# Designs tried in a protein design chat: VHH binders against Putative glutamate--cysteine ligase 2. Part 42

Target 1, 372 residues: Putative glutamate--cysteine ligase 2, of Gloeobacter violaceus (q7ni89)
Amino acid sequence: MTIPFQSSTAPTLGVEMELQIIDPATGNLTPRGPELVTFCEEHPEVGLVVKPELVQATIEINTGICKDVAQVERDLTTQLTLLRSVCRERGVSFLSAGTHPFARWRERRYTQTPRYRALVDKHVWTARRMQIYGLHVHVGMPDGDTAIQVINQITQYAPMLLALSANSPFWEGDDTGLDSCRTKVFENLSSAGLPFRFENWEGYENLINVLLETGSIGSQREIWWDIRPHSDFGTIEVRICDATRTLAEVLALTALVQCLAVYFRRLYENGEEIRLLHPGIIRENKWRACRWGLEGELIDPLTLKGVPTRKLIEQTVGEMQSLAAELGCSAYLAAIPAILASGNGATRQRRIYSQSRSLVAVVADLEAGLAT
Key: E = the ipSAE of ESMFold2; O = the ipSAE of OpenDDE; V2 = 0.75 times the mean of E and O plus 0.25 times the DockQ between their complexes.

## First folded at step 22 (VHH; framework vhh_7pa5_2)

Design z5 (from x3 with D62S D105P; at its last look DockQ between E and O 0.01; V2 from the best seeds 0.00; counts 0 for: pae E 21.3 > 2, placed apart)
Fold by ESMFold2, look of step 22:
Structure z5 (fold): chain B 372 residues (1-372), chain A 123 residues (1-123)
Amino acid sequence: as target 1 above (372 residues)
Amino acid sequence: QVQLVESGGGMVQPGGSLRLSCAASGFIFSSYYMSWVRRAPGKGPEWVSTISYGGGWTSYASSVKGRFTISRDNAKNTLYLQMNSLKPEDTALYYCAKGREWLTPSGFSLDVWGQGTQVTVSS
C-alpha cells in the first residue's frame, strides 16, 4: 500500500503542549481534564479547544498551522490566556513539566474510552505509567523523500534537543538521577524511541505496511518515535522534548527545530552529501542527554570525541544564526543562551528542592512558569 | 454509541462511477479526521483516503489518486467518496473509519470502523 505525503512547500509550524491539571491547594494532579474538555466543547464562544489525554489530569493544546514562530507565539499566548481564565473559574491550575514531581501514577484516574482501553490492553503495565508530558513540533515538508532525509539528519540532534528541554528529574517523589525520566518511561512503549533510518519514503511505507498488515499497529499514529513523519499534514514531527516550564523555552525549541529542518532540507535539495552518525552513537548521546542534561558531554559528530554538551549546542545555534534571521525567528532562538547559562528545567527543579526541601515548592515554581 | 453506516456500493462496469456515503452518529463528527479503507477478496486492508475535520486537507493512496475524491458534510454528519474511472482492481468491501484525536488531533490513525459497503467492478 502507498502512504501519500501531503506537500507543505513552506516550512510551516505546528506546536502541541501537553499540560498537567493540578489542585492549587495541594499541588497534586486532579482528574479535571475531561471536565475542561467538555466545557470547551459546549462553549465554542470561548474559542479554546482542549484535547483529552489518557490520564484525566492531563490536557493538550495545539496551534493551528503557523507561518513562523511569531504566529506560534501569538496562537499559544492566546490559548494559554484563555486556559488560565477557564481554570481559574473552576478552582484548578495547570503547569508544564515532563513528569509531575510527586504524583503517584497508581492513584490516577484514566479516560475510559474504547481507544484508551485498547492502549492499556496492548501495552499493559507500560501504558499505566504514561504520566508523562511532552512538547511536539511539526515542520512542513515538500514530500516524503525530503521528510525522511530531514528526519535522518535531525535525529542526530535529538540528544541536544532533549538536553535543552529535560524537565523530569522526579518520579513519584524520588529524584531519579536523570534529567529526563520521561524519556525512559516513554521508551517502554513498543514503538517509542529513536526512529529507524530509512533510505527514502518507500522504505518507511514498507515497514508501516508490514506492521499494519500483521496487526502490530492499528494505524501509523501508534508509531511513537522521537521524530516521525506526519503524512496527512506533510510534516515531520519532533517529539523528543519534555514539556518545558515556560513559553519562552517552547518558542526557543520550536525555532531551533525549524532552523534545523530547513537547513537539512536545503542541503538535500542541493544534492550535498550529508554524513550520518552511527545509530549507536546517537543512542549513546540520547542516553547522555537523558542522564546528565546540559551538564554532560555528547560525542561530537565531527571529531567523534566527547565535547561538553553546552559547547555543541552553542556551536549549533551559532551555525543557525543566518537562517534564523531569514526565517524571522532570531529573537526566539536567542533564548537558548539563557537556558545554557541557568540550566534546563531539571536543574531548576533540583535547585528549588535543594533549597526548600519541598516538592510542593517545586510544583509551585512550575505553575509560575506559564502564569500570565 | 459510535456508529458508522456505509452505503452506495453496488455493481458497475469498468470505467463507471459510484458515490459512497457514510452516515455517522454518536460522536462530534466535525472534530475527527475520517478515512476510507478497503479490503479486496483474500487481501488485507488497504488505506484509500483521509480527510481533515474541516475538509481542507485530503490525502489519497497512489492507486486511487486522480480518480477518487473524498469529501464531508459536517452539518449532515456524512462522509463521501466519489469514485470515477473504476477498475476491476477497485473491487472491495469499503469501510468508513473514524480517526483518533486523543493522542494526535491531526493524524489519520483509526479507532472505529463501519460495517462496510461492497463495490464490484466487473464487465
Scores: ipSAE 0.000, ipTM 0.115, lowest interface PAE 21.3, mean pLDDT 85
Fold by OpenDDE, look of step 22:
Structure z5 (fold): chain B 372 residues (1-372), chain A 123 residues (1-123)
Amino acid sequence: as target 1 above (372 residues)
Amino acid sequence: QVQLVESGGGMVQPGGSLRLSCAASGFIFSSYYMSWVRRAPGKGPEWVSTISYGGGWTSYASSVKGRFTISRDNAKNTLYLQMNSLKPEDTALYYCAKGREWLTPSGFSLDVWGQGTQVTVSS
């Protein structure tokens, strides 16, 4: 069976944010997601669309198809503003992070739609622990072959994106020692992790067809790779990033992803030589990013030597400056140096905890990132 | 230390134009929403306009919408307010204000204000 790829000639953007709904009085997660979804559906005049997630304390907001990062900024600013109002009126708040600092997965309520029931039934314990929150960035691609080639290339940069975005040090009240414990929770899913390499779109189709025919998956949506093609949207979807505290961080990461995607697309279109890092090295780098975030070292794809993660990211961002200017996203990319200087979300959360000795204080700080 | 310094105020005739500037220092300018707020004589502060991190999003008070334009140059750490078709009721001290990392469109979640620049619209 052929899987058609919807063509997007422009590097359009779509961004998905998974948000935590919290009780302002306790700072804990509250299963109020369905209420928000229903309210928005019943009140289209508000102009807010909220999507349900597996865990009822989670909602998702999405941009439309955006031509540039500035449009993403406009869209998300509007959506978040509306969401803030809706939540305030209902006595709830929200925040963005890879995990909640102290919420227990055993206390979570799950969405009871047939889809999610089936998911939980199939994946059982591995799905039940999925109180994790990610940032998803879509970039338009012209065809499936291009998408595959870009994915093969951008996967090498996934660890850097993870290191920048890592915002999940705590799990059920414990410091995990990881900057992104979200990553390790997610990897428990059978279809999660770094994407496989393919030579072309046909190779991808062949795999997907086998998985569909054997009942391994019901749809491509059940492929939860860190980066995946989205044939219906005509995009690649970068899913490696933790949910970040602020919109500024979202936009910075979106800008970087767009630059990388366009960069590699152009290389491919120009027939340039493609150098691929061994998957084992990428795997190691993903671990290093997960464990140490910005404070560790990554294996340099060019020299195959360990280098400070910050330096490698700085270099990469530097290489993207001209393209960022062309794409009009320089202002957003400019936030990355500040992140490198001050630390990622995990560093921030740990700092707040070290000072306050309160995970509630950590939650309050996270809330302040998107909610006023 | 966070510092905001406004400039560009003055006296103009009704229908005239002014461009305000705000020089920011002591923080990562591009990481914050920025706003203009004004205070007329005998009145409380009134929010005028807000601009997002990269300038992709802007908001205006109804009283100035269509006449004022907020912009920013992150490379220069500078906020601007272009004011056209000025009216006597626009007479106020205009403040540049730094938002929190996330700011409401109403511009009241502001943590630092400048000293202000006086705008007087009079015949």
Scores: ipSAE 0.604, ipTM 0.832, lowest interface PAE 1.0, mean pLDDT 94
ESMFold2 (binder alone), look of step 22: mean pLDDT 82; pTM 0.830

Design z6 (from x3 with S30T Y53W D62S K65E D105P; at its last look DockQ between E and O 0.03; V2 from the best seeds 0.00; counts 0 for: pae E 19.5 > 2, grease 26.6 > 24.2, SAP .787 > .668, placed apart)
Fold by OpenDDE, look of step 22:
Parts: structure tokens; C-alpha cells; sequence
Structure z6 (fold): chain B 372 residues (1-372), chain A 123 residues (1-123)
């Protein structure tokens, strides 16, 4: 079957945030997500839509279709403000990070709809411990072939995005040694990981058709690659990023993703030669980003030598300045140098812990990220 | 604009049957999981059933399993709910709901609902 790709001529944006619901008294996760979802559904006058997740202590908010990063900011600011009020009235709070510092997955409650039950039944242990939280960014594409080409290119930058966003050093109270333990938990899913390369949209269709026909998936939505096409929206979806502490970081990453997507789209449209890294190198770089975040080295796609991760990111951001100005997202992209200077979320969490020797203090700091 | 329009509701005696329909527009129907949700008076929303994009997978709430059948006609962009052996406790406003186009490993959610169609089961 042909899979139609909805055309998005403009590089429109959609952003999805997965949020942790916490008990302010303990700092621990609390299964209050369903209550928030139901409240918002029953009270449309509030103007807030909250979506459920597998783990009941998790909710999702998402923007509409936004023309630029500024609109994303307005949208998310409004939603977060409303969410803050709704949570406060119910005696809960929320924060954004790739993992919770000390919550135990065995203690999590799961959404009990048949869909979620089926998911857990299918994926069993690999799904049961999925108390992880990501940032998802959609960018509009004009057609499927373009989407595939852009995905092939932007995948090479996924490690940099991961290094910038990494915000999950702790798992069940332990420092994992990783900047993003979320990444390793996620990779245990059968359909997770870096996307495969395709020559064109037809190649993608062929794979998807086989998976559908064999009952491997019930829809394209069960493809859980770090970057994937979204044919109905006419977008690519970048899923590699950990949930970040602040909205500013969300917007900075959104800006960078938009710039990269538009950059590679234009290269393709102009018929320029495109260099692709060997998938093995990308895989290694993803590991390096996961392990060391901003403090490590990545393999330079041009020289094939190890270089400081910060330097590669600086270079990339520098190359995007003109385009960022054109897209109107320079101010948001400008937050990245500060992140590079101070460290990513994992670095921050570890710093707080080293100073306080308290994971509750880490939670408090994370919570403060979206309070303003 | 995404639209879901339910129909087929009404009043029926216990043990009776109804067939609900949902006409979908404004999105690629074949790309989404679709669901039925209901809200009884004084109660919160209750999930009823879900069907995969191609109809190869279906799931039901325990309260309706064996009595209700979800189906879809992708050529007509229409979702159906066949309700048999209806009970008074099935009385509710029934909503057609669209699944997210994107599914994360963390779950599946509904993002758009119709206006609902009233089902009343009474003697």
C-alpha cells in the first residue's frame, strides 16, 4: 500500500513534552496523571488539554501547529501556566527530566486501558520500566522523499541533540554514570533506536508495509525510532532529546532542530551533494553523547577524528546563525552557548547532588525549572 | 480541521442492540487508531474500545467485552461500534475519539473527540 505524506510546505513546528507528576511532600512520583486528564476533559473552560501516558505519574502536553519557535513559546507558556494552577489546586506539582532521580519503576502504576495493557503484554519488561521522559519536536516537510532525506541527514546530529538535552543521570537513586540513562532504557524496546536509512519514501513504505502485513505493528505509530517520519502531519519527528528542566532549553532545542531540518531540506532541494556518516559512527556517537554528554568527544563527520562535543555543537550552532535569523529563532538558539558553558541537565543534577547529598534537593531544583 | 461526528444513538430496551457510527474528516483516517469513549451521568469518561488503523487489532473494556464490536471502514473514513445485549449501565454519551498519529513507547493517547451521541438503555 502507498502511504501518503501530507504536505507541509512551511517548516511548521509541533512540540510534545512528557512531564512528571510529583508529590510536593516527598518529591516522589505520584499516579495523579489520570485525574488531571479527566479534570481537563470535564472542564473544557480551563482551556488545557493533558494527555495520558503509560505510567500514571506521567502526562503529556503538546502544542498545536506553530509557525515559529515564538509561537511554540506562547503555546507552551500558556499551557504550563494553566497546568501549574490545576496541579496546585490538587496538591501536586510537576517537573521535566529524562528520569526521576529516585523513583522505582516497580512501584509505578500503569494506565489500564486495553491499548496500554497490550503494549505491556507485548513488550513486557522492556516496557514495564519505561518511567522515562522525552522531548519530541515535529518539523513540517513538503513530501515523503524530502522527509526521508532530511531524516538521513539530521540523524547525524542526533548525538549532539542528545548531549545538549541529556538530563537523566539517576535511576532509582543511583548515579548510572550516564548523562542519559533514559537512552539506554529506551533502546531496549524492539523498535527503538536510530532510524534506518532509506533511499526514498518508497523504501520506507516497503518496510512499513511488511511490518503491517505481518502484524509486527498495528500502525506507523509503533515505530519508535529516535527520528521518524510522520506522514499524517507531514512532518519529521525528532525524539532523541531527554526532557529538559526548563522551557528555555526546550525552545533552544526546538530552534536547533528547526534550523537543521530546514538546512538539510534546502540542500536536498538544491541538489547539493550530501555526505552521510556510516551508521556505525552515528551509533558510536550516540553512545558517547549518552555516556559523557557535553564532556566527551564525538567523531567529527568530516575528519572522522574525535573532537570535543562542545566544539562540534558550537560549530554547528555557528553555521545555523544565518538561518536562525531568517526563521526568527536566533534568540532561542542563543541559549545554547550558556548550556555549553554551564553543562547539560545531567551535569546540573549531579552538581546539586554533590552539594546537597540529597536527591530530594535535585527534585526540588528540577521542579523549579518550570515554575517560572 | 479535524472533525468527528457520531451518530446512531437512541433509546433501546435492555437486551437490545444499537450500531454507532463516526464520520471522520480533516485528517488521514487510515493512519490513526480510533476509539470509543463514553460518559455516563455523574461519572467520568470511560474507555470502551480501540481499533488499530487497519482493523487488525481491537481491544475492549471488560465491561463491554463480548457484547460490543468495534470496526472501521477506511474507504468511508467511518468508525463503528456494534452494541449488543445492552444494559442500563451502558447508558451514556458515546464519543468517537482519534488516537495520536505518533505513538511513543510511553503510551497511546486520544487527542480529538466528537460531540457524542446519546445512548439510553431503559425499560
Amino acid sequence: as target 1 above (372 residues)
Amino acid sequence: QVQLVESGGGMVQPGGSLRLSCAASGFIFTSYYMSWVRRAPGKGPEWVSTISWGGGWTSYASSVEGRFTISRDNAKNTLYLQMNSLKPEDTALYYCAKGREWLTPSGFSLDVWGQGTQVTVSS
Scores: ipSAE 0.000, ipTM 0.217, lowest interface PAE 14.2, mean pLDDT 92
Fold by ESMFold2, look of step 22:
Structure z6 (fold): chain B 372 residues (1-372), chain A 123 residues (1-123)
Amino acid sequence: as target 1 above (372 residues)
Amino acid sequence: QVQLVESGGGMVQPGGSLRLSCAASGFIFTSYYMSWVRRAPGKGPEWVSTISWGGGWTSYASSVEGRFTISRDNAKNTLYLQMNSLKPEDTALYYCAKGREWLTPSGFSLDVWGQGTQVTVSS
């Protein structure tokens, strides 16, 4: 079967934020997602659109299709402002992080029914522990062959995107020692992790058709790679990032993803030769980012030498300055130096915990990141 | 409660033009991207065009690009499709649709549909 790719000749953007719904009195997850979805459907005049998730304490907000990061900012600001108002009236709150610091899946009395449990056990048993939250960025691509080539290149930068966004040091009350434990939890799914490298769109089609024909997947949407093509939207989708604490971080990562996508698209269109890093080295860099965040070293894709992660990110952002000005996203990219100076979300969460000895305080601080 | 009412269809000669309108009510029009989808005789639904909530982004199927223009008037809660250089292959029932999700890909994942307006292009 042919898999048509819907063309997006401009590098348009779409952003998805996965959010946790909490009880502000306890800081614990609360299964009020379906209630919020129902309210928004019954009251379209409010203008808030939330997407339901299988886990009832989770919702997703999205942008429309945006021409630039400024429009992403307007869309998300509007949706977050409305969500805060709706949540306040209902006595709940929300936050953004890669995991909840202390909530436990098996203590969710309100999130499962016998029918739902049987369905999840039968079809998605290995994924039952997926209490994890990401930030997803779409960038429009002109065709499938270009999308595949850009994915091959951006995958080499996925580790620095992870290092910047890492915001999941705690798992069910324990410090994991990782900056992003979400990454390791997600990798338990066979359809997750770094994408495979394809020569072109036909190579991708061939794999997907085998998976569809064998019943291994029901649709392309069941592919959960860190970066994947999205044929229906005509985009590539970067999924490697943890849900970050603040909107400023979301916008900075969106800007960097757009710059990288446009940069490599143009190299491909101009026929320029660039090296592809061995997949094993990319996997090692992903581990380094997951484990040490901004404090370690990554193997530089261009020189094949170990370079401090902060330095490599500074170099990459510096190389993107001219393109960021052209795309109108310089102001958003400029937030990255502050992330490098202060540390990622995992650093912040650990600092709050060390000062307070309280994971409830960590949750309160996370909640404050989107309060305004 | 949510209503989408299409109008402006009719019969036209090849090479002619039509302007479709869609009056929206029962929801916050400016909070949603909007799409046109068509169904030709004997074929499944075909996505035609999508426009963002503010009108700043538009996208078209390759079969209509350069000939059709989507627009919206947010003050009047109305979606439009200007169709120029019409061909017999454009004969279809045209639907205005509200997206279910933040994107409206290729006519799928659409939330609410109108009843449609018939466009017939023949000599």
Scores: ipSAE 0.000, ipTM 0.125, lowest interface PAE 19.5, mean pLDDT 84
ESMFold2 (binder alone), look of step 22: mean pLDDT 80; pTM 0.814

## First folded at step 23 (VHH; framework vhh_7pa5_2)

Design g1 (from v3 with S30D; at its last look DockQ between E and O 0.01; V2 from the best seeds 0.00; counts 0 for: pae E 2.4 > 2, grease 24.6 > 24.2, placed apart)
Fold by ESMFold2, look of step 23:
Structure g1 (fold): chain B 372 residues (1-372), chain A 123 residues (1-123)
Amino acid sequence: as target 1 above (372 residues)
Amino acid sequence: QVQLVESGGGMVQPGGSLRLSCAASGFTFDSYYMSWVRRAPGKGPEWVSTISYGGDWTRYASSVKGRFTISRDNAKNTLYLQMNSLKPEDTALYYCAKGRQYYTDYGWSLDVWGQGTQVTVSS
């Protein structure tokens, strides 16, 4: 059967931030997400848009469909301001990180809807461990064939995006040794990980139809690849990033994703052939980003040699400067050099822990990241 | 130019019924969540009901659940509110509202409002 792709001719943006709801007295997760969702459902005039998540201590805030990163900034600033007010009135707080530094997954309560019950019934232990939080970026695409080609190209940059965003070094009180342990927890799901490479939209349709007809998935929304097409919205969705500590990091990553998407869309539309890196090398680079973040090396797709991750990111950002100016996102992309200089969120969390020997102090610092 | 024009208000006795309509233009109607909101004299806005793009998901404020029914006709670009068993407390100016579109299918907002249609429930 065909899977229609809804056209989005402009490279519009949608950004989703997964947030942790915490008890400010203990710093631990608190299952107050459903209360917030119910309030927002009954008070749409407030303007706070909150999506429920599987874990009751998790919520997702969303932008509307935005034309550029400046609109994303305005939407998220408004949403965070509203969320802070609503949370303050209820005696709770929130933060952004790929995992909670010390909360235990066995203590979590799960949202009780038919959809989430079915998800837990199918994935059992792996779903119950999903105490992880990401940053998701949608970019509008004109058709399915273009979406697939752009996904094939952007997947080669997923390791850089992960290295910049990594913000999950701790799991249930232990230093995992990884910059992003979220990545390894997520990969336990059968439909997660790097996307498969397709020749065109028909190739994608063929796989999805088999998975639907065999009952392997109930809908395309059960495809949790690091980058996936979203046919109903007419977008590609980049899902590789950990939830970052600050809004500035969110906007920088959003800008980079939009630039990459537009860049490769234009190359495809112009009929330009682009070399693709072997999938095994992309998988190795994703591991390197997960393990060492910005401090390691990635295999350069052109030379097939290890190059410092920071250097490859600098080169990519440099290549995007002209396009960023055209898209109006230069100021947001300019935050990436500061991330390279100071380190990602995992570096920051480890520094706070090293100085304080307190994961409660790490949580307090994460909470401060969205305070203003 | 997005326009929402409410109609069907009026004066009715307690226990009576009214059907409100909202004619929509200037946007792709079936791509948006639609809502009814009301404002009683001296009070702020009170959400009444919301309906999804295709009509398969509806929600109601507790004060109207079981008495009011939201529906939409996407072919006619029209939103409806059937109000039964009306009470004096239902007296208000009723607004039709269009949500923003999101790259998420859960959650909505009130983006553009109509001018409202007056409903008065009085013996």
Scores: ipSAE 0.434, ipTM 0.760, lowest interface PAE 2.4, mean pLDDT 90
Fold by OpenDDE, look of step 23:
Structure g1 (fold): chain B 372 residues (1-372), chain A 123 residues (1-123)
Amino acid sequence: as target 1 above (372 residues)
Amino acid sequence: QVQLVESGGGMVQPGGSLRLSCAASGFTFDSYYMSWVRRAPGKGPEWVSTISYGGDWTRYASSVKGRFTISRDNAKNTLYLQMNSLKPEDTALYYCAKGRQYYTDYGWSLDVWGQGTQVTVSS
């Protein structure tokens, strides 16, 4: 069976934000997602679309197909503004982070659609504790072969993206010691983690066909790799990033992802042979990013030596400056140096906690990130 | 502001040698790979060489391999290119560049380029 890939010749962007719905009085998650979804459906004049998620305390907002990061900004700004109003009227608030600092997964309510029921039935305990939140960035690709090649390359940069975005140090009130415990929770799913390498689109199709035919998956949507092709959209989807506190961080990461995608696409199209880092090294780097975020070291893909994570990211961002200028996303990419200087979301959360000794204060700080 | 200033270019006979220097400022020099690229008359940019942060890793274009040596002095914020056994085909404007090279539809691209130093190999 062939899996058609929708062609996107331009490196268009789509961004998905998974958001936490919280009770302002307690700071805890509240299962008010379905209410928001229904409200938006019943009131199309509001101009807001909210999607449900597995956990009812979670909603997802999505951009349309955007030509550039600036359009992403406009789109998300509008949606977040609308969402803020809708939430306020209902006595709830929302924030963006990889995890909630103290919410307990046992207290979560799950969406009861057939899809999510089936998912919980299949994955049981591994799905039930999936109170995690990510940032997903889509970049348009012209065809499946190109998508696969670009995915193979960008996967090597996934650890850097994780280190930048890591925003999930706490789990059920405990400091996990990780900058992204979201990543470790997610990895418990059988179809999660770093993507497998393929030679071409046909190789990908072959795997997917086997998984479909054997009932391992019901659709490609059940593939939850850190980076995956999205054949219906004609995109690659970068899913490695934790949900970040602020829109500026979202846009910075979106810019970097776009630059990387276009960079590797062009190399492929130009017939450049690019060495791929051994998957074991990528795996190790992902762990290092997960564990230490910006404060650790990653194995340099070229030298195969450990280097400060900040240095490697700075190098990569620097190399993307010309392309960013071409793509019109320089201003967004320019936010990354500040992140490198001040630390990622995990660092910020821990700082807030260390000062306040209150996870509620951490939640309040997170909430403030999108409250502008 | 990031600045790269090349020097050391000139005219030399075939078989001769030159040493190019690049003075870097406005950024943490030892935190970046550095590269040399060149542009010959009537030709597009050509990548020449790249060196890692501390100089432990180097890479060369096949056309210059064995003849050119890239090095750096991080204490001096300076990048070097020792060019030996120069050939007429090495005639080009040589640029110091911040970062690793990548090729686009428009040619080689890097973060920041200097103004270049002219190298002319002629009898």
Scores: ipSAE 0.272, ipTM 0.693, lowest interface PAE 1.8, mean pLDDT 93
ESMFold2 (binder alone), look of step 23: mean pLDDT 81; pTM 0.824

